# Designs tried in a protein design chat: VH-VL binders against p38822r5to271. Part 34

Target 1, 267 residues: p38822r5to271
Amino acid sequence: LSIGNEIKDSFKETHKWVQNNLKWLKDIEQFYRERAKLEKDYSERLSRLSAEYFNKKSSTSVPISVGDTPTTTPGSIEAAGVVAWNEILSQTDMISKDHDQLSTDFENHVANQLSGLFTKLDMTLSKINGFNNDMVNKKDNIYHELEKAKKDYDEACSTMEMARNRYTKASNDRNKKKLDEKEMEMNKCKNEYLIKINQANRTKDKYYFQDVPEVLDLLQDVNEAKTLFLNDLWLKAASVENDLGANVSKRLQAANSVVKQNKPSLN
Short names: E, the ipSAE of ESMFold2; O, the ipSAE of OpenDDE; V2, 0.75 times the mean of E and O plus 0.25 times the DockQ between their complexes.

## First folded at step 12 (VH-VL; framework fv_rovalpituzumab)

Design v1 (at its last look DockQ between E and O 0.73; V2 from the best seeds 0.00; counts 0 for: pae E 4.1 > 2, SAP .54 > .496)
Fold by ESMFold2, look of step 12:
Structure v1 (fold): chain C 267 residues (1-267), chain A 127 residues (1-127), chain B 107 residues (1-107)
Amino acid sequence: as target 1 above (267 residues)
Amino acid sequence: QVQLVQSGAEVKKPGASVKVSCKASGYTFTNYAMNWVRQAPGQGLEWMGWINTYTGYTTYADDFKGRVTMTTDTSTSTAYMELRSLRSDDTAVYYCARDSYFGGSYKLPDYHGMDVWGQGTLVTVSS
Amino acid sequence: EIVMTQSPATLSVSPGERATLSCKASQSVRSNVVWYQQKPGQAPRLLIYGASTRATGIPARFSGSGSGTEFTLTISSLQSEDFAVYYCQQYGYWPYTFGQGTKLEIK
């Protein structure tokens, strides 16, 4: 029974460790939800900045026009500079949308999937706990039945000894018949006790050498599944952020191409 | 007999709340998660949320976050769904539905669909 | 999130013939699709899970196929009790989402 306490404490410790690892998924989920909020806020601020300067350009283009036009053709440096500036504003607005997409991707493909992972593994852990409780209860019931059978046998032994003492004091046929009756009752209780001992020993062997190791392995399986899926989600998080970088690079390359057409000399 | 029995139909005014019950029998309540799914008249199925019946942890669909609360009472094997701030477009049949078993070996979660459904609770919201 | 689009919206088929119902996911859900049947006034009934595995007690005339983004429910040798609405549901990504349904009716 002392080895039973050591194994019981081992389940508690392993369960707590797995439970804490699952709870940690909630912290990681919240981190990516906050990252999504930051990216959304940046996207909105960048979009407003682009719109502000587009409206400034559209609103003030007439008042800030130079009064003197060069004698050269309409391909002046100022016309090319306005084209470049319009492209910079346009690409900046597209970059704001790229950050909006990253916000959406963190929420939907990382944070929501962390929530789903926790949900599924938390239920699996609940089932493992239920299995462990059922096994402990079944084992405890078998030991309770053994205890009762031992008590019944001890009482039958005591009753038989009282009948033996009566026969010793008065060795008549009536007292011998009573002793024989009580000895038969004692032997019946002894056989039942031996049956319960065998049942308890088989239950003990199955519990400690099969059921408990299996439950501990199942707890380890939950942690291994958590780790595998969490790693996949971290890789997905990196992937969607890399996609942002690639998209931003494309936007900037498009802007650079237009800026390079804004040559120092008129053409 | 594995069975989910829901509370009776309700009629509500806009702005009110409704709480639908779902009593499980014939199986171990805490071994299976519970979903809530609704269906507006003439329309399709809409998943509302999920509850771990052992721990009580919930996950709600985005459309219902802030308006829905799902709970359980394990002593009576009963799940509850409360929807607040009712609108006329919340008129629907509301179902509870048990998640299928995730596997006898407990190795990894495995989803086999919603295998047992309640009979549905009609909630009518009208002014 | 994952939009499940069923087609056609309504399918008219004669008894004894084959019906083919389609379900398309907005992105790959691998094989994580479930099919349900719903008759008027009744709760949905689980038919197929894992895209192709029949639930216990479902007749062999129901079969599912597909992976990735495109999934099919086939009902061979239609019987009168098979005329109902059919829903697909994905469980490859959280949250779960349903298709809008396909009504199968007698031609």
Scores: ipSAE 0.312, ipTM 0.692, lowest interface PAE 4.1, mean pLDDT 86
Fold by OpenDDE, look of step 12:
Structure v1 (fold): chain C 267 residues (1-267), chain A 127 residues (1-127), chain B 107 residues (1-107)
Amino acid sequence: as target 1 above (267 residues)
Amino acid sequence: QVQLVQSGAEVKKPGASVKVSCKASGYTFTNYAMNWVRQAPGQGLEWMGWINTYTGYTTYADDFKGRVTMTTDTSTSTAYMELRSLRSDDTAVYYCARDSYFGGSYKLPDYHGMDVWGQGTLVTVSS
Amino acid sequence: EIVMTQSPATLSVSPGERATLSCKASQSVRSNVVWYQQKPGQAPRLLIYGASTRATGIPARFSGSGSGTEFTLTISSLQSEDFAVYYCQQYGYWPYTFGQGTKLEIK
């Protein structure tokens, strides 16, 4: 009984532990959703900034003539520089789009996956808990049947003793028959009680030495699955962010190539 | 017999809400997740989300987030799907479907498949 | 989201013949593909899960294969009751998404 209690407590604690770990997935999900929001916000602000200065560049150019669209004069000090600036702004706009993509990637490839993972594992955990409850109930039912059988046997014994006493006081055929009947009933109850004892013992052994360990293993499996999938998602998160970095680098390289063409002699 | 029985057809105005019920029988309700899938007339199937019938936890498709709520009543073995802010393109047959998520041994990995479906509920959104 | 593309849109086949339906995922979903059959006016019916495992009660003439991005549903010998719309669904990524369906009709 003592071992059984310890094992039972172990299940409860392990279940709670796994449950808490699954809840942790929700926190992680929220983190990446917030990151996605930040990326989106940054993307939008950067895009607006780029657009603003792109529009402003026209005002920095010296118009050749009075018209609707001022053009940069050939050979002006700002011509090559303006080209370089345009490229920088253009690439900045592209970078803003890259951040937008990262936002989307965080939502779709990380946060949403975490949400799904949580629900999936939670369902599994629920089923495990249900299974454990069923096993507990089966055990309890057998124990109740045992108690009933014991009571029945005790009552049968009492009744038999009363019949015996009557026979002792008055030894006649009637009392003898009654005693025999009650003895038979007592023996029947005894046999049933013995059967229930054996059944209860077998059930107890199975529960504590087979069923509970199996359930604990299932809990472990859930936890391992959580870890495995979570790791994959963390790697994915890093991957998409690295992609951003790579894209940003490419954009900057493109801009730099144009800047390098902005020779002082051309200004 | 394992079966899912859904509520009757609904006609709603744009902006209204609809709540579809799905009553389960013939199995332990809380042992299976419940999915909701819709199908517009003449169109394909669209997964909306699913609910843990034991804990009540849900996962919704992005297109429905904020507009759909899935719930259950374990005492009656009934799942509910509420869709709010209805629009014309929400006109569809809505299905509840049990997910055979767990293997017979309660062991991972699990497989997915909607093995039992309701008969469907037509929701018509018209002005 | 993962896009599941089924082909062809319509497949015309004679009874007794073999039918091959294709489902392509926009990215790898491993073996997390399910096939459903839907007849007019009815709810879908589960055929295959895990890309290749036949559901309970499904005739042996139905088989699924594939992994990663390419999946196939095969009906070895078409019966009259097999003419329907078939959908594939992926469970590799959230949200779970369906293909657009393949209509199998009598030639």
Scores: ipSAE 0.050, ipTM 0.587, lowest interface PAE 4.0, mean pLDDT 88
ESMFold2 (binder alone), look of step 12: mean pLDDT 91; pTM 0.937

Design v2 (at its last look DockQ between E and O 0.49; V2 from the best seeds 0.00; counts 0 for: SAP .541 > .496)
Fold by ESMFold2, look of step 12:
Structure v2 (fold): chain C 267 residues (1-267), chain A 127 residues (1-127), chain B 107 residues (1-107)
Amino acid sequence: as target 1 above (267 residues)
Amino acid sequence: QVQLVQSGAEVKKPGASVKVSCKASGYTFTNYAMNWVRQAPGQGLEWMGWINTYTGYPTYADDFKGRVTMTTDTSTSTAYMELRSLRSDDTAVYYCARDDYFGGSYKLPNYHGMDVWGQGTLVTVSS
Amino acid sequence: EIVMTQSPATLSVSPGERATLSCKASQSVSSNVVWYQQKPGQAPRLLIYDASTRATGIPARFSGSGSGTEFTLTISSLQSEDFAVYYCQQYGYWPYTFGQGTKLEIK
């Protein structure tokens, strides 16, 4: 049975499996680029909302009129309510900037790094494929050289046999010289054939018992590297989003503190 | 002898495009990625992108994504970089550089830098 | 992207003496740093990779060290041909970035 076909199928299937795992990195990259765009859009819309209500707040003051000048007094209920509202609007705008930062962090620390990981491992996979092709070509070349050496030896044996038959039939100096020449050529071809047999046997052993296992191990190493680096990038993505959560919580605590100063009856 | 030979200097007007060639010899072209790096007069080095010479898949630096195209011709062992919509600040020497990357894990740490560079191609953009 | 900051911008040193060039990354790049030499009118030449390993054909007077954020190129006994611009480059964070260069001048 031909084990050459089984080896071709094994490398081909393993290579395809690794290639599909690397291709998945492009999908994950796209997801985080889309997350970054969503966070950017949210940041811009939230900032506009804060600005709109800041302008609306500016129009609620009592205008100066002849003989009467209504004003708001710091520390009054109306002044404390306006201070609280201003703080809510200010913290909302800061939250919008927190989301802008998350957008930037997803793009730079996650999506761009996934692009780099794919780029580098895809090249590594290409080199492994080149190594596999070199192994196969070296094996095939040595077997072609063996075939040629066998053919040359078979021809030299046939030629020597013809010269031996002629010398047996007519034992003259010309026939003896030709027999000696063909015997020497046959012996040279025999030695070359024996050399090529030894080379082919060593090549066969190296290919099937060293080179094929090595190239399959390299493919597994690429997938292991992909998994380790991808896990690190997912942890970074979580860390960046946790930082957003901490910042938003801090903004809301600041707003709450000011709202609690808005007492119904105390200056 | 491992060598990268680039096309000659070019003078272009703003808005034009330029295509620089980089012919490799002395090694298996598809075993190494190819970088493109530029250097404005009196300035440092700027990475423009990389192409996987086996698959033909390019990866571009963000500053160039809309304006650059990197390709290869494996039958001639030649890499190409085309920069479109040229501006005066694109005046620079453009280098191709072979990337000796293999790895991606602790078992496979085999990055040896950009070990072979082309001689550079001066692109001048002026009216 | 990672900012690679080289210092000093210009270093004046006498032949036969030691030069020490610094390269600082804006965040850790582990040992993923390469050093290049560039002489006027020439392409860059690879000197050091993996922070400390000399490339093929590079004289022993060139050595590199460092990890994390700080890296050093040392030239132990300067020759006249060593006066050039030196660049560090990181590959630990995508995309590749170069330092701005250190010009090594004869004193």
Scores: ipSAE 0.642, ipTM 0.857, lowest interface PAE 1.5, mean pLDDT 87
Fold by OpenDDE, look of step 12:
Formats: structure tokens, sequence, C-alpha cells
Structure v2 (fold): chain C 267 residues (1-267), chain A 127 residues (1-127), chain B 107 residues (1-107)
């Protein structure tokens, strides 16, 4: 009985632990959704900033008026500088787009997938719990039947003893017949009780040595699956962010190539 | 036989709420998730959400969050979907549909689609 | 989310002929695709899951194929009862999304 209680408690605690881990997935999901928002905000702000300064670029060069439209003098040092600045701003705008992509990637490839993972594992966990309850109920039903059989047997014994006493006090054919009938009933109840005892013992053994371990293994499987898929998503999150880094690096290289052409002298 | 029977057609005013029922029979209600999918007239299928029939935990599509509530009554094997703040574009046939990730096992689930559907409930939103 | 694009929007085919319906995913969903059939005035019916596995009770004339981004539902010999709208659904990424449907009509 003590072992049974310990095993039962083990299931409860393990189930709770797995449940908490699933809840943790929701927290992780929310984290990446918030990161996605930050990336989106940054993207938008950076884009606006780039656009603002791009529109101001005409004020940084010496205007040559050809009609009503000022132009930059070709071949001048100032013009070369403006070209470099334009490239920097253009690449900055592209970088803003790269951050927007990261936002999308966090949502689609990480956060949403965490949500899906939670959905699957939650259903699995609920079914495991249902299975456990079914096993418990089956066991309990057998024990209830055992108790009933015991009660019936006890009552039959009592009734038989009463008949025996009557026969002892008055030894006649009628009382003998009654005693025989009650004895038969008592034996019937006894046999049923014995059958239920055996059944209960078998059920108990199966429950504790087969069913409970199986359920615990199922819980473990859920937890292992959670870990496996979560790891994959973390790796994916890192991957998409690394992609951002790579893209940013490329953008900066492009800008640098133009900057290097901005010579301090025309000679 | 396995079947889902939904409540009858509804006519609602904009801003009102509607609650559609889906009664399951022929199978263990709590062994399958219940989904809600709607279809506007002449349009495709739109997933609204699902509910874990064992725990009662719902998951809603983003477009319906805050406006939909899914519940179950295990004693009657019935799922409910309530949609609030109805608009004209909510006019659609609403379906309940079950799905099973396990296919009879207790292992990690694989989605096999929604295999049993209700007959649908037409909800008309008009002023 | 993943966008599932079905083509053509409408397919006209004669009874007894072969029908081929296409479903394209915006990105790879492996083999995680299901197909549904919906007749007028009826609820959808599950046909195929895992891109190529027939659901219980589905006739052998229905077959699914494909992986990654390209998927196909084939009806080898069209019966009168096969004229309906067909939907694909992906479950490679959450949330699971539907195609817009292909209407199969009698030529």
Amino acid sequence: as target 1 above (267 residues)
Amino acid sequence: QVQLVQSGAEVKKPGASVKVSCKASGYTFTNYAMNWVRQAPGQGLEWMGWINTYTGYPTYADDFKGRVTMTTDTSTSTAYMELRSLRSDDTAVYYCARDDYFGGSYKLPNYHGMDVWGQGTLVTVSS
Amino acid sequence: EIVMTQSPATLSVSPGERATLSCKASQSVSSNVVWYQQKPGQAPRLLIYDASTRATGIPARFSGSGSGTEFTLTISSLQSEDFAVYYCQQYGYWPYTFGQGTKLEIK
C-alpha cells in the first residue's frame, strides 16, 4: 500500500513537472514574439531615419543651378563625398529591411512553431492523463467488486450459522434442509470471493508493475520530445539572427567599397 | 456511428454574439481535439481554433483572439463556440471537426487531418 | 504563415477522365499535407493525409503525391460524385493553413 501511494505520487509529480515545462514553452514563445516586435520597431525607425537624411543630401553639396534644378558638380571632391554618403544611406535602408526580415523569421520560424509544439504536447499530455485515470478506475472497480464479494460471503456465513443453530435446537428434516441450502449459498459466495481475490491481486500487480511504469515512460517521452524540438527551434532562432548579421556585414562591405573611392585629392 | 451534430442556423445583428453547439456521439469525446472552421459564402475554409476536450484548454487563431470562446461539456460530449461582436463579414457556415494526433497510440502525435465534421451551422449577420 | 496556393481555380473534366489538382506551398512543408473534398451544401471530407496516404473509406481512385513545396491530388477516373471543391492543408508549420480550393466541374 505504501509503495502504491509512492508510485501514485510519482505520477502526479511527474505530470505536474511536464505540465510546467509546457507552460514554459509559452513563455519562450512570448519572448520571441517580443523580440520580433523590437526588430520590427527598429526596422521602421531605421528606415525613416535613412529616408530623412537621404532627403537632406542636397544640402551637403554645392549646388549648380541649371534652370530651376540644382545639380552636383561632376568630378568634385564634394560630389564624391555625396556619392559615398548616398551609398551609406542606401545600405542603411537595406539593413532596416534585413531587420524586418528577422522580425518575420522570429514570428514564423520560432514563435509560431513553439505554439504548435505546445499544442501537440498538450494534447499528448492530456491523453496520457486520461489513460492513467482509466487504469486507476479499472483498478478501483475491481477492488469495489472484491469488497462486495466479501460482504456477500460474510452475510452468507452469518445466515448459515443461524440455520445451524436452529437445526441444533430442533433437529428435524425442515431445519436440515434449510441448513443445507444456506451452506450451499455460503460456499457459492466463498468461491466468488476467492475469484475476486485472485482477480484483484492480478489487477494490482499489473497496475503497479506494468501500467504505472508505462504511463511514466509516456510522460518521459513527452518531455524528451519537448526538449528535442525546443532545441531545434533555439538553433533556428540563432540561425536566422546569424543571417541578419551576415546580411548586415555584406551591406557594410558594399558601402565601404564606395567610401574607399572617395579620394581626398583629385590627383 | 461516429458523428458530430451542430445546432441550427442563426440570424444575428451586428454587435451581437452567437453560440454554436456541436454534439459528439459514437466515440470517446475526450480522445479527440475539437476544431472550429468557418466558411464564408463562396469562399474557402478558415480555421478559427481548437479545444482540448480533455482539459478544456482552447487555442484560437490570431484573427479571432479576444472575440471567440470555445468550451466543452464532457458530460454531454458537446463542444461550444461563441463568437462575439459580430460583423457582416462573420456571415458564414461554421463547422466543428475533430482531429486525432495519436491514431490510437499514446506516442508523440502526428496530425492526420480533421476526419469527422459536423453538418455546419449557418450564421447570418445582417442589420 | 505558410501560404498554400491551389491551381487551377477551376478544373473542367469529363467523367471517366483523369483529374490532376495542384497545391503549392510558399516554403517546404515536407510531406505534411492533407486533402479535403467538399461537395455543395456538405461539410468537407478528409481524403489524404501525409501527402499520399488515403484516409479510411476513401476510394483507390484518389491518390496524393508530392513533397516539399509541390503537391498533387489525382483522381484516376472521375465519377459523378467526385465533382466538388478540393482543399489542401499544410501542417508542416503552425498555424496549419488551407489552400483557396480547386473546383472540379463537369466538362
Scores: ipSAE 0.402, ipTM 0.754, lowest interface PAE 1.1, mean pLDDT 90
ESMFold2 (binder alone), look of step 12: mean pLDDT 91; pTM 0.932

Design v3 (at its last look DockQ between E and O 0.66; V2 from the best seeds 0.00; counts 0 for: pae O 3.0 > 2, grease 19.4 > 18.9, SAP .54 > .496)
Fold by ESMFold2, look of step 12:
Structure v3 (fold): chain C 267 residues (1-267), chain A 127 residues (1-127), chain B 107 residues (1-107)
Amino acid sequence: as target 1 above (267 residues)
Amino acid sequence: QVQLVQSGAEVKKPGASVKVSCKASGYTFTNYAMNWVRQAPGQGLEWMGWINTYTGYPTYADDFKGRVTMTTDTSTSTAYMELRSLRSDDTAVYYCARDSFYGGSYKLPDYHGMDVWGQGTLVTVSS
Amino acid sequence: EIVMTQSPATLSVSPGERATLSCKASQSVSSNVVWYQQKPGQAPRLLIYGASTRATGIPARFSGSGSGTEFTLTISSLQSEDFAVYYCQQYGYWPYTFGQGTKLEIK
C-alpha cells in the first residue's frame, strides 16, 4: 500500500545521484578559475621580472677595452653575451604573454562553459522534478479518493448495522424502511468503492510501468549530457594548454638560435 | 495569459542600491529560469544574469558579479534583481525575461530564446 | 566571451521591399542564434531561434539563415510595423551575448 513511498524513494535516490554529479561541475569550474588566476599572476610577475633585468643589464653594461683607448669591440664576448641575454629576456617576456593567453583561455573556453553547462542542466533537473511532482500528485489524488470512498463505505456499513439492530429489537414498518434506506446507501457506497479500486489499480500500473521509467530516463539523459559535454571541455582544456606548450617551445628555439651565435673563445 | 509585471521606475543617487521586482503570472514560475537584461537609453541589450527559479541559484554576467544579487520568492512567483554601488552609467531600463525551454518525454529541453519579457523598469542614477 | 557584430548599424528600406540584416559571431556558435525585434518604448519580441526557426505567431515574411559565424535575418515584404531595431543573440557559448542592433527605418 505504500507503493508511492517506494517509488518516491527510487526517484529521490536517482535525483540525488544526478544532482551530486552536477554539483561536481562547480568544483571543476572553480579549479579552472583558480588555474587561470595562477597563470595570470605568473604572467604578470614574469613580465615584470624580464623588464626589471632588461633595464638593469642595459644600465650596468661595462664595455671591455683593449689598449690605451678603450672601446667596445663588435662581436666581443661582452657584446655577444649582452645580445644573447637580451634575447633570453625578450623570449621570457613572450612566454609571459603565452601564460596570459592560457589564463584567458581557461576562463573563457573552460570555466565559463562549465558554468553554462551547470546552469542549463541544473534548470533541466529542476524541470524534471516539477514533472515528477505532478505525476506523484495525480497518483496521490486518486489514492486519496480511494481512501475517502472506503471511509464512506465503512460508515455506511456501520449505519446500516445500527438500523439492522433497531429493526431486530422492534420489527415495525418505520424500522424496516430505515433499514432498507441504509442498505441502499451502503450498496451505493460499496459500488463507488469498487469503482475507485479499479481506477487506483489502473493508475498504479500506468505510474509504475510508464511514468516512473520515463522520469528515470530523463534523469539519466541529464547525467549523460553532463558527461559528454564535460569530456569535451576537458579536451578543450588540454588543447589550450598544449597550445601554450607549442608556443613556449617556439620561444625557446628562437632563444637557442641566438645563444648558439654567442661563440666561446672569440677572445 | 502569461505575463511578467515589473516594479515602477526608480530614481537613485550614485552609491545607492536598487531592487527591481518581476512578478510572473499565467505559468508555473519554477519551471522556467529568469533572465535580467538591461538597456541604457538609446543603446543595445546587455545580459546581466540568470536565476534558477526552482533552486534560487543565480549565475551572473562578469561585468555585474559582485554588484548584483538575484533572488526569488516562489510563494509570490516573484523574481528580484538588486544592483548595488550605482553609477550614472547604470541608468537604464531593466527587463526580466523568461528563459524558454522546449522538451519532450524522451529528450532534454532545448532553448527557444527569451519568449516573455517584462515591461521594463527605468532606473535613473543622478545626483 | 563571444562578440556578436551586427551590420549595417542602420538600414533604410522602402515598405514592401526586402531587408537583409547580418550578424557575425567572433567564433562558431553552430546554429545557436536567436533574433529579437524591439519597437520604440517596448520590450524585445522573440522572432527566430535556432538561427532559422520562427517563434510561434511570427509571420512567414521573417526568415533566418546561417550557421557557424555568419547569420542573416531576412524580411521579404516589409510592413509598416516592421520598422524597429533588431538584435541577434547567441547561446552557443556561455554567457549569452547580444549584438549591438540594426535599426531598420523607412527610406
Scores: ipSAE 0.572, ipTM 0.817, lowest interface PAE 2.0, mean pLDDT 87
Fold by OpenDDE, look of step 12:
Structure v3 (fold): chain C 267 residues (1-267), chain A 127 residues (1-127), chain B 107 residues (1-107)
Amino acid sequence: as target 1 above (267 residues)
Amino acid sequence: QVQLVQSGAEVKKPGASVKVSCKASGYTFTNYAMNWVRQAPGQGLEWMGWINTYTGYPTYADDFKGRVTMTTDTSTSTAYMELRSLRSDDTAVYYCARDSFYGGSYKLPDYHGMDVWGQGTLVTVSS
Amino acid sequence: EIVMTQSPATLSVSPGERATLSCKASQSVSSNVVWYQQKPGQAPRLLIYGASTRATGIPARFSGSGSGTEFTLTISSLQSEDFAVYYCQQYGYWPYTFGQGTKLEIK
């Protein structure tokens, strides 16, 4: 039954392939978790940096200012510069928060969703495997029954033949009766064997032409689902990162607007 | 009748471990994932994790990672949840609850909630 | 993670009257909401899934509605056995999270 073995092997290989693809989801999940960590770290460091320089500014004596308490004079070039610097630092702090949001987005909208997807598909894959095993077991059971029926028939034939030989050697009513009984038993076993043959053939046909293809299709469905949802999550990942870019751009624009007010002359 | 029967109440000291069992009957054990949910006294429901009853693969909530282990015995249709390094705030009723992923027609899994629950196991952590 | 907020914390209603329980999601979860009922000293019972589909064996007086971020469980005519704590759960995003619960008590 070389064809049967090949089909069976095909299922195993396909199942393994799908399983490996699901494991791949875990790797992808981990990747985005690590990215989230990086974003979080960057956010925190940037926030600290901005705070540091805010504090530094407050402690810096402006040479143009009289005393230890520099007064910002409206319209002063130096004051305008300080205002611009404050805005830059403020927007930098906001940018740090934007990175923090991206970290959260990677975790919630990408990594966690990959985890959920893996779990669902893994369960489905396991059930498909279970279904396949059940089919195989049913088939095997029928074949075992066939073998048993064959053995029974063979034994009945042998027994009948022995009875026949006895009757041939001694033709009497007793031996005739025995032969008739054994012949009946043989025929019973024969009929059972024939029934099992037909059953086995039907089961075999169903298994190879219906069940196996169906199971393979199910595996394909799992794989397609994986791909579909994975693509969606990749797009989502890109989307949230693009949002960061947009926010950063907005922050920079705000800062630039203030910088442009820092004129070199008091006009 | 479909039912989940859990092990009896436990009293533990801080730092100890507890293992709660959940025996399933009336259905094919491996067709449903098993969830574990706990409820502190007077508080809401907290999901701890679930396990693939066919493969034995568990998924844990972040808050419990490293401290919880979920296992199954398919021969007895029993799920187990072990919680280690117990603290006073782990005092709660712990529930097992099944969840069906399979839509019955070999379809992709849909979540329709946890439809069968155990009776709960009270775990008390006290010094 | 998604935060599910139920309101009110406690709802007092007379038998035979209508009860309306609210569940709000911190972000859109489409129609991926489940409702549970929990009576004192008992395990939770599944009532609604998919925001509006009754679980098997659940009386018709229970109904769920909503989509996105706003969800409602309605009991059209309260029976004595309906006084319990009700929880919503979202499964639009992993991990699936529960609301804090609404206690439905007899007025």
Scores: ipSAE 0.029, ipTM 0.590, lowest interface PAE 3.0, mean pLDDT 88
ESMFold2 (binder alone), look of step 12: mean pLDDT 90; pTM 0.921

